# Miniprotein binders against Hydroxyethylthiazole kinase (thiM), part 2

Target 1, 273 residues: Hydroxyethylthiazole kinase (thiM), of Natranaerobius thermophilus (b2a1a8)
Amino acid sequence: MSTFNSNFKLGTYLTQVRQENPLVHAITNYVTMNDCANITLAAGASPAMCESRDEVSDFVPLAKALYINIGTINQEHKDSIYLAAEKASELEIPIVLDPVGAVAIKSRLDLVKDLLTNYNVSCIKGNNAEIKCLAGRKGHGKGMDSLDLGEDIQMVNSELSEKYNTMVLATGKTDLITKGNITVKVSNGTPLLGRITGSGCMLGILISAFIGASDNDWEAGIAATVSMGVVGEMAEESISSSTDLGSFRVKIFDHMAALTSKELQERGNVSEL

## First folded at step 15 (miniprotein; from aa7 with M16H)

Design bb2
Fold by OpenDDE base, fold request of step 16:
Structure bb2 (fold): chain B 273 residues (1-273), chain A 83 residues (1-83)
Amino acid sequence: as target 1 above (273 residues)
Amino acid sequence: SPELEEILLELTFLFHEIYQLQYELENGDPELKEKLRELRKRIIELLKRLLEAKEGDPSVEELKKEIDQLKKELDELKQEVES
């Protein structure tokens, strides 16, 4: 364990999710909705995908956290997002935001920036390209190009975090989590997570569950990120071939459900940068 | 409370099923969509009541009955959509 891991009570946050069984409100797309629900349940939380404009404001007060994925944007969905974000901010319910597609679509980028500016977003989670785009860096919208620019993602994370007073998760081979000038590196996971649909959405809603069960967004968010990575590693260990992606996907849920606080603590690989 | 957690789980599953059905009906019958909307409103109300309830309260048994009724109605709607 790194010196950082010895001081970080990763397992406590998983235990807290299971003890609290927080209701997590999610506004997400249909493609990932089922997997988001399943991973939330596996973690010991309760998912609720409520996106209807006429009911979302009534639902927000019931939940411990709000997860917003902007993957499917129409006017009705946008209205629901604003209503939910407004109500959540009013009630100081933590918001986790996934800026999916913001790199390629200006209207999504503008929406995310508006949400970050006007509402209390506790955490933004995106890939390096999305984070760079949100930070105003001119990047070519393809995720691979962000690695070629040689810009230190830690600096970009810090700028974005300070600008919007939010925790920033930049996902990649290594996940970087930043609040202000403090950045931690999470070195858990597997490339196989990038080969299944909705892994980013599952991580987002998992962060929401952990944050919703805790009063410490920073440590809870780190613990959630570690949990997803550790479960990915365990699932990879449980399949016979790296091509067994269907089996891998199922094993993500199995291992999340079976994950112990001890395993999370022992397998977690977190370091301060 | 294990009992309250089970009820919460049941309500969230029902809510999820309704939204899945709603997506299947995106271009479907407006009447069915309205029925689903009504079921969602009922679930939200049940969730409110559940979150205020204590384990062993008589109100919990009433919630269970209402949930059972809602399940039946949802099953009927599923059959109607598949037809």
Scores: ipSAE 0.459, ipTM 0.806, lowest interface PAE 1.3, mean pLDDT 90
Fold by ESMFold2, fold request of step 16:
Structure bb2 (fold): chain B 273 residues (1-273), chain A 83 residues (1-83)
Amino acid sequence: as target 1 above (273 residues)
Amino acid sequence: SPELEEILLELTFLFHEIYQLQYELENGDPELKEKLRELRKRIIELLKRLLEAKEGDPSVEELKKEIDQLKKELDELKQEVES
């Protein structure tokens, strides 16, 4: 069996984040802002929450990456997203897009498609349902098609990746990261990540920080995804019971801050599909 | 450099704290809202100057003084919002 880790220097990307200390411009909602800020700081990057129409055009040029989380929308927020995305594309600053359930609402789905079509989005991140919805797929029952569910996501990822010329991360029991027709499976993580809020935003902004510190968005995006999974595993190892969810959340930040490039390289569990 | 990284961390925390105050003051006193916007614009300019700065650059001491002044102004505004 070929191993992705023997040919992939995951640890280098964490080193680059800490050396570069990239400023990450985040447009997100108030509920997730502290989790996003703290995980970014823990990784060795610098977060900035900036969503005002008066500020975004001035701030984007300072940043190494733009993270856009579409959690809640009003006209002012929508205007800021378009202004920031336009400026980032003009300056070749990578954009990471996190639609966060927005695809279920027509006007929000249109916003996501507009961003993917009109701007250079480096990565779009979503769970399996969000990714399928973006691709125009309807849900399938568990009958005859249940055995092929993982392969179905891989095909949907590839279609989106080619259509929008972007990296697609579909989060699930394992994470599938696709660029073009190449898909990598990340098996790191723990079910406990799904039992706290904020883990999705933490992953999205980590991807932004890693991509912003690197010239290789594909490998940087994979390294960020592995980092979040490894930190989740280390946090789980640090608690006495799976019911210690408050401690688990705190340990995520502690372990992200303490994570070494050597630990990341050694613990990473990735394979090419 | 370690010095520039410390300044970046300070500016990052100030920028985040003011963002939280802006949320809390959404429907509050227009004068306080304008002061908070002015502080964020000053932080954006300080960040721009920091990102262009070199280790040991004399302008770093000027940045530190401006950051100290900004922190004093923020402390005063935080007390007004809380009251």
Scores: ipSAE 0.685, ipTM 0.885, lowest interface PAE 1.4, mean pLDDT 87
Fold by OpenDDE base, look of step 15:
Structure bb2 (fold): chain B 273 residues (1-273), chain A 83 residues (1-83)
Amino acid sequence: as target 1 above (273 residues)
Amino acid sequence: SPELEEILLELTFLFHEIYQLQYELENGDPELKEKLRELRKRIIELLKRLLEAKEGDPSVEELKKEIDQLKKELDELKQEVES
């Protein structure tokens, strides 16, 4: 049960997604493409994984949000990312950026920094290690959750948020979402989300859907983050064993599709820091 | 609009299926890749038309017919890829 329910109208943003059915443009990795599509559909949005260089610029104007995940980058994807980001920025279409792999691969880090510097990114979402790495700190980690207990992630989030004028989501056991000097803590989710492939990617595209359906990126992004966490909790509650990861994955989609605005509002655990 | 939303959903499913096939053909037959590209281009055009359409407009029925034709072509292409 939510120990602290903020004044955020979390349920309203889920309702907006389902009412608007926003087209979400995604350039994502091959590993999570299907799950990103499925979670988007389950939420009541429409995914489109348009990544072809010759088509991406024509597609961008059709979508309400652009999700960029740098998990699988070849030259064509890199070109498409730049073309999409440029066009989205021109049209003021919100961009959600996932810096996956930036900790381990300098070329990915450089790409993310370039995107953040030159284009209007509405939200960057990464684990604590990825966020710290983007801020010039040493870090290591994998998956959606980072066990890095080092430097104050809130301070790092604020630094990045101000530097690039973007919302920063640092995922972990608890999620921290920052805009400027304001940070909220989301205390929803389960460790099981870190044991399946693509939970972070699914969160990223979900944020895109919520932002795309709303005029308030800040609250929409928070609501999306809460939604993923709440659905994870519900999915864990619905499996027979903590090792039933395949069933857990399927139940994420089932519970996202069945999630009501009331349940999201009631189970959401958001606090301002 | 429920009708337009359903059409949007259908187009996005088709688009997703095409991209799945594209990944399967990453190093495959260039001719098949070109066919997939053409189908994607057609879907993008249908999406543009859909987003400009109004519920109950005769143009919506035309879109549905074109989508049905595209589905047929995609099914044929899937069979070709699997053979």
Scores: ipSAE 0.458, ipTM 0.801, lowest interface PAE 1.1, mean pLDDT 90
Fold by ESMFold2, fold request of step 16:
Structure bb2 (fold): chain B 273 residues (1-273), chain A 83 residues (1-83)
Amino acid sequence: as target 1 above (273 residues)
Amino acid sequence: SPELEEILLELTFLFHEIYQLQYELENGDPELKEKLRELRKRIIELLKRLLEAKEGDPSVEELKKEIDQLKKELDELKQEVES
């Protein structure tokens, strides 16, 4: 694999988050809200869960980024999402979108497509199935042609990125981040991240914090993705057994708070495809 | 400014704590729900003033006093919820 380009300074973005302490407006679900709040604080940013129709239009102007996770969405949440997204677009506040449940639920898929069509979404983050579904593809094992291969995700990412003018992150064993026709592979992380709840939401709000602190969404999004992977690796290294999932979870917050720009740069495993 | 960042952190924790109470009270007393809603509106206004504030501005001390009053009101509401 190619070494990471030294002109692509990942560590600078973590420093900017800690210097800027960006306020991140989150519309997410109750189950993951504490994990999202705590990882944001650990990174050096300020989280705010705000989803009321009465509040969102007033809150968005205070934030540096808007994170929208559509998992477990009721009608009031839908109204608030549209109000917040409209306000963020008017003020050029970046939007990060997590399309949880869109594969199984058509109304969520429609909402995600509406947001991507009508607003300037800086990043959409999902697993392979969610990303393929947004592109009108079928999942693995359903008789897709050669397009079900790993290279299929890079192509799907590029199609979505160009169609919606957005950065696309497809999460998996390695993470593929695409803007236009440029794809970066992030190989940091550990399978243990998939064995605890909330890791996807934590990644989404971290991307929001990094983008909100920076003028370079593309590099900031990559740095956030690398940071989560590196912290997961460091947490895994600090436990005695892969069954220590409670300790692993706690160590994620400890390592995010302690992560240095130098460690991020040195441990980052990034290559251009 | 470390002082302004400390105030931001405190407002962030209050905003989150009230969010949790709103969830716990979702099926509870409408009057208490309205009081919690009003506290969140006040925090939004305090956040706006904080983000516009300059370090060393006398209005920063006024923000601290209003935050202290808000914390007192929240503590009273929390005791009312427990009853």
Scores: ipSAE 0.665, ipTM 0.883, lowest interface PAE 1.6, mean pLDDT 87
Fold by OpenDDE base, fold request of step 16:
Structure bb2 (fold): chain B 273 residues (1-273), chain A 83 residues (1-83)
Amino acid sequence: as target 1 above (273 residues)
Amino acid sequence: SPELEEILLELTFLFHEIYQLQYELENGDPELKEKLRELRKRIIELLKRLLEAKEGDPSVEELKKEIDQLKKELDELKQEVES
């Protein structure tokens, strides 16, 4: 146990998710929808994938958090995102934003910037390339790949966090979570998480669940990030071969469901930078 | 409340299933799409009522009946889509 974990009540936030069973509103892509739902359920929250333009505004008030993944972009989906974000901001429902594909697709980048500018986003979660791109830096990457191009991601996170008054999670070999000038490093997870579809989306909706169940977005977001990492580690430990990616994926849900507050607290590896 | 949580879980599952079916019908029969839309609207209404309910209230039993009816209709719709 790193002496530094004592400052983070990680286990408490998992307990809060399970006690509150928050309804999490998600607007996500079709590819990860099921896994996002499953991980939310496994954590002890309730997912709802309401994305229809004609009903999204009516649904927003019911949820404790809104997760927005921009993986599927069409006009109707964009309209739904804006309607949901507007209503969530009005009601002070926390928004977690996943800028998936923003590096490669300008229209997605523009959408994310617009959302961050005009609405109350509690957390943005992306890989290093996406975060750098959002901060106006040049970056290369595809999908949810972790890529560091040599620039200090902590500095970039701080700039982005301050600019949009949001928590920034930059995912990678290690995850960096920043609010203003404060950055914590989460050293949980496994490279296998990058080898399954939707691990980043699952993390995003998990952050939404944790934030939705708490009054402390910062610590809840950290706890969610740690939870995903710890579950990844546990799932890797539970498979026979590193090539058993299908089994690994299933074990993510199993271990999330079985994860205790004690295990989360003990296995969590968080340090302030 | 464990009872309310179970009902919430059920509604969220149904809602998810309807959305999945909707995606499968993206270019499908407009009538089926409208039926799915109606079911989604009903689920949203049930969710609203559920979130205001208390454990043990008579209203909860009514919600359960309505959910059972909705499940039946969804099953019928699934069969229609698969035919």
Scores: ipSAE 0.454, ipTM 0.804, lowest interface PAE 1.3, mean pLDDT 90

Design bb2
Fold by ESMFold2, look of step 15:
Structure bb2 (fold): chain B 273 residues (1-273), chain A 83 residues (1-83)
Amino acid sequence: as target 1 above (273 residues)
Amino acid sequence: SPELEEILLELTFLFHEIYQLQYELENGDPELKEKLRELRKRIIELLKRLLEAKEGDPSVEELKKEIDQLKKELDELKQEVES
C-alpha cells in the first residue's frame, strides 16, 4: 500500500489528463450523461457513453478507465455492467464505481457488493450513508440521524478499503479519501455543489479520467477530487448570488476547462488524518 | 497529435449525439433504431483505427472521409425523424 506524501504535486495529474486525453468508458444514466460528458471534455479527457449489451465488450478495450454509475437497473443494464467489468478486469483497466441509491435499494446494494467481490475496483465513491451501508452499518437520513454522523467514517472507509482492496471516497462537507489505513481530507468545494444535480456523477467520471491518465491511482483520485472542489469554489466566486444555480453549473465547466495546474496546486486544500 | 485529437473529439461528439437519439427514439421506428445502432458500431471501429494511427498517415485522411460520410448519413437519418 502506498504511503500518502503530503508534498505531492496535484497539478501534475491535471497535466497528465490533458497530455494523455484518456478515453473514459461510462455506463451512466440519461439524466446525468451531458454533465458527465461536458466535465470530462472540460478536463481534457474524452467521454463515451456506452451501455448497450452488444457494444460494451468491444468498447472497454479502447478505454483508459471504466466509470460505472448504477442508476436505473434493468436486466440489460445489469448484463452490460457485468460484461464491461469483466472485460476491464481482464485488461487491467481501472474501474470507478458510483453506488447511487445503494442505501435505499437492496438490488443496487447487492450489485455493488457483487462487483466489489468479483472484480478489481480501483475506486468506490459515495456519500457517508452509502459508504456506511456498504460496510454493513445503518444508513442515516436527514434530521437527527444526520446530526449523529459522528461515527468515524475514516475507520469505515479503511474497513472497506482493506476488504475490497480499493480506494474509498466518502463525500460530504469535506471529502475523505482512504486507501488501506491512510486517509486524506479534501476541504475544497462549496455547498452549492449539493444544490445542482449531477455534481456527484461529474466527480465520479473525473476521478475515472485522472486515474486512467496516471500510474498512481491514489494521488490521481485525490487530484480529481481537489479539482472538482476547486472549480466549484471558482464557479461560486463567478456568480452574483447563491440562487444563480444555472450560472453556477455553467461556470463549473468554464472553470474546469480553464483550470491550470498552478491554480490547482495553489488552491488545493488537502491534509492527512 | 493535434490532428488526431481533433478526430477523437469529433468521433466522441458523434457517438454522444447518436446515444441521445437512441434514447429519445426508444419507442420509435425499429428500422431507424437499427440504422442508429449500425452507425455507433461504425464509430467504434473508427475509434479502433484512430488509436492505431499516426499523424500524417494516409489512413488519417481515410478516417476523415469516413467520418464525413457518417455525418451525411446521420443528417439524412435525422431528416427522417423530423419528417
Scores: ipSAE 0.668, ipTM 0.882, lowest interface PAE 1.4, mean pLDDT 87

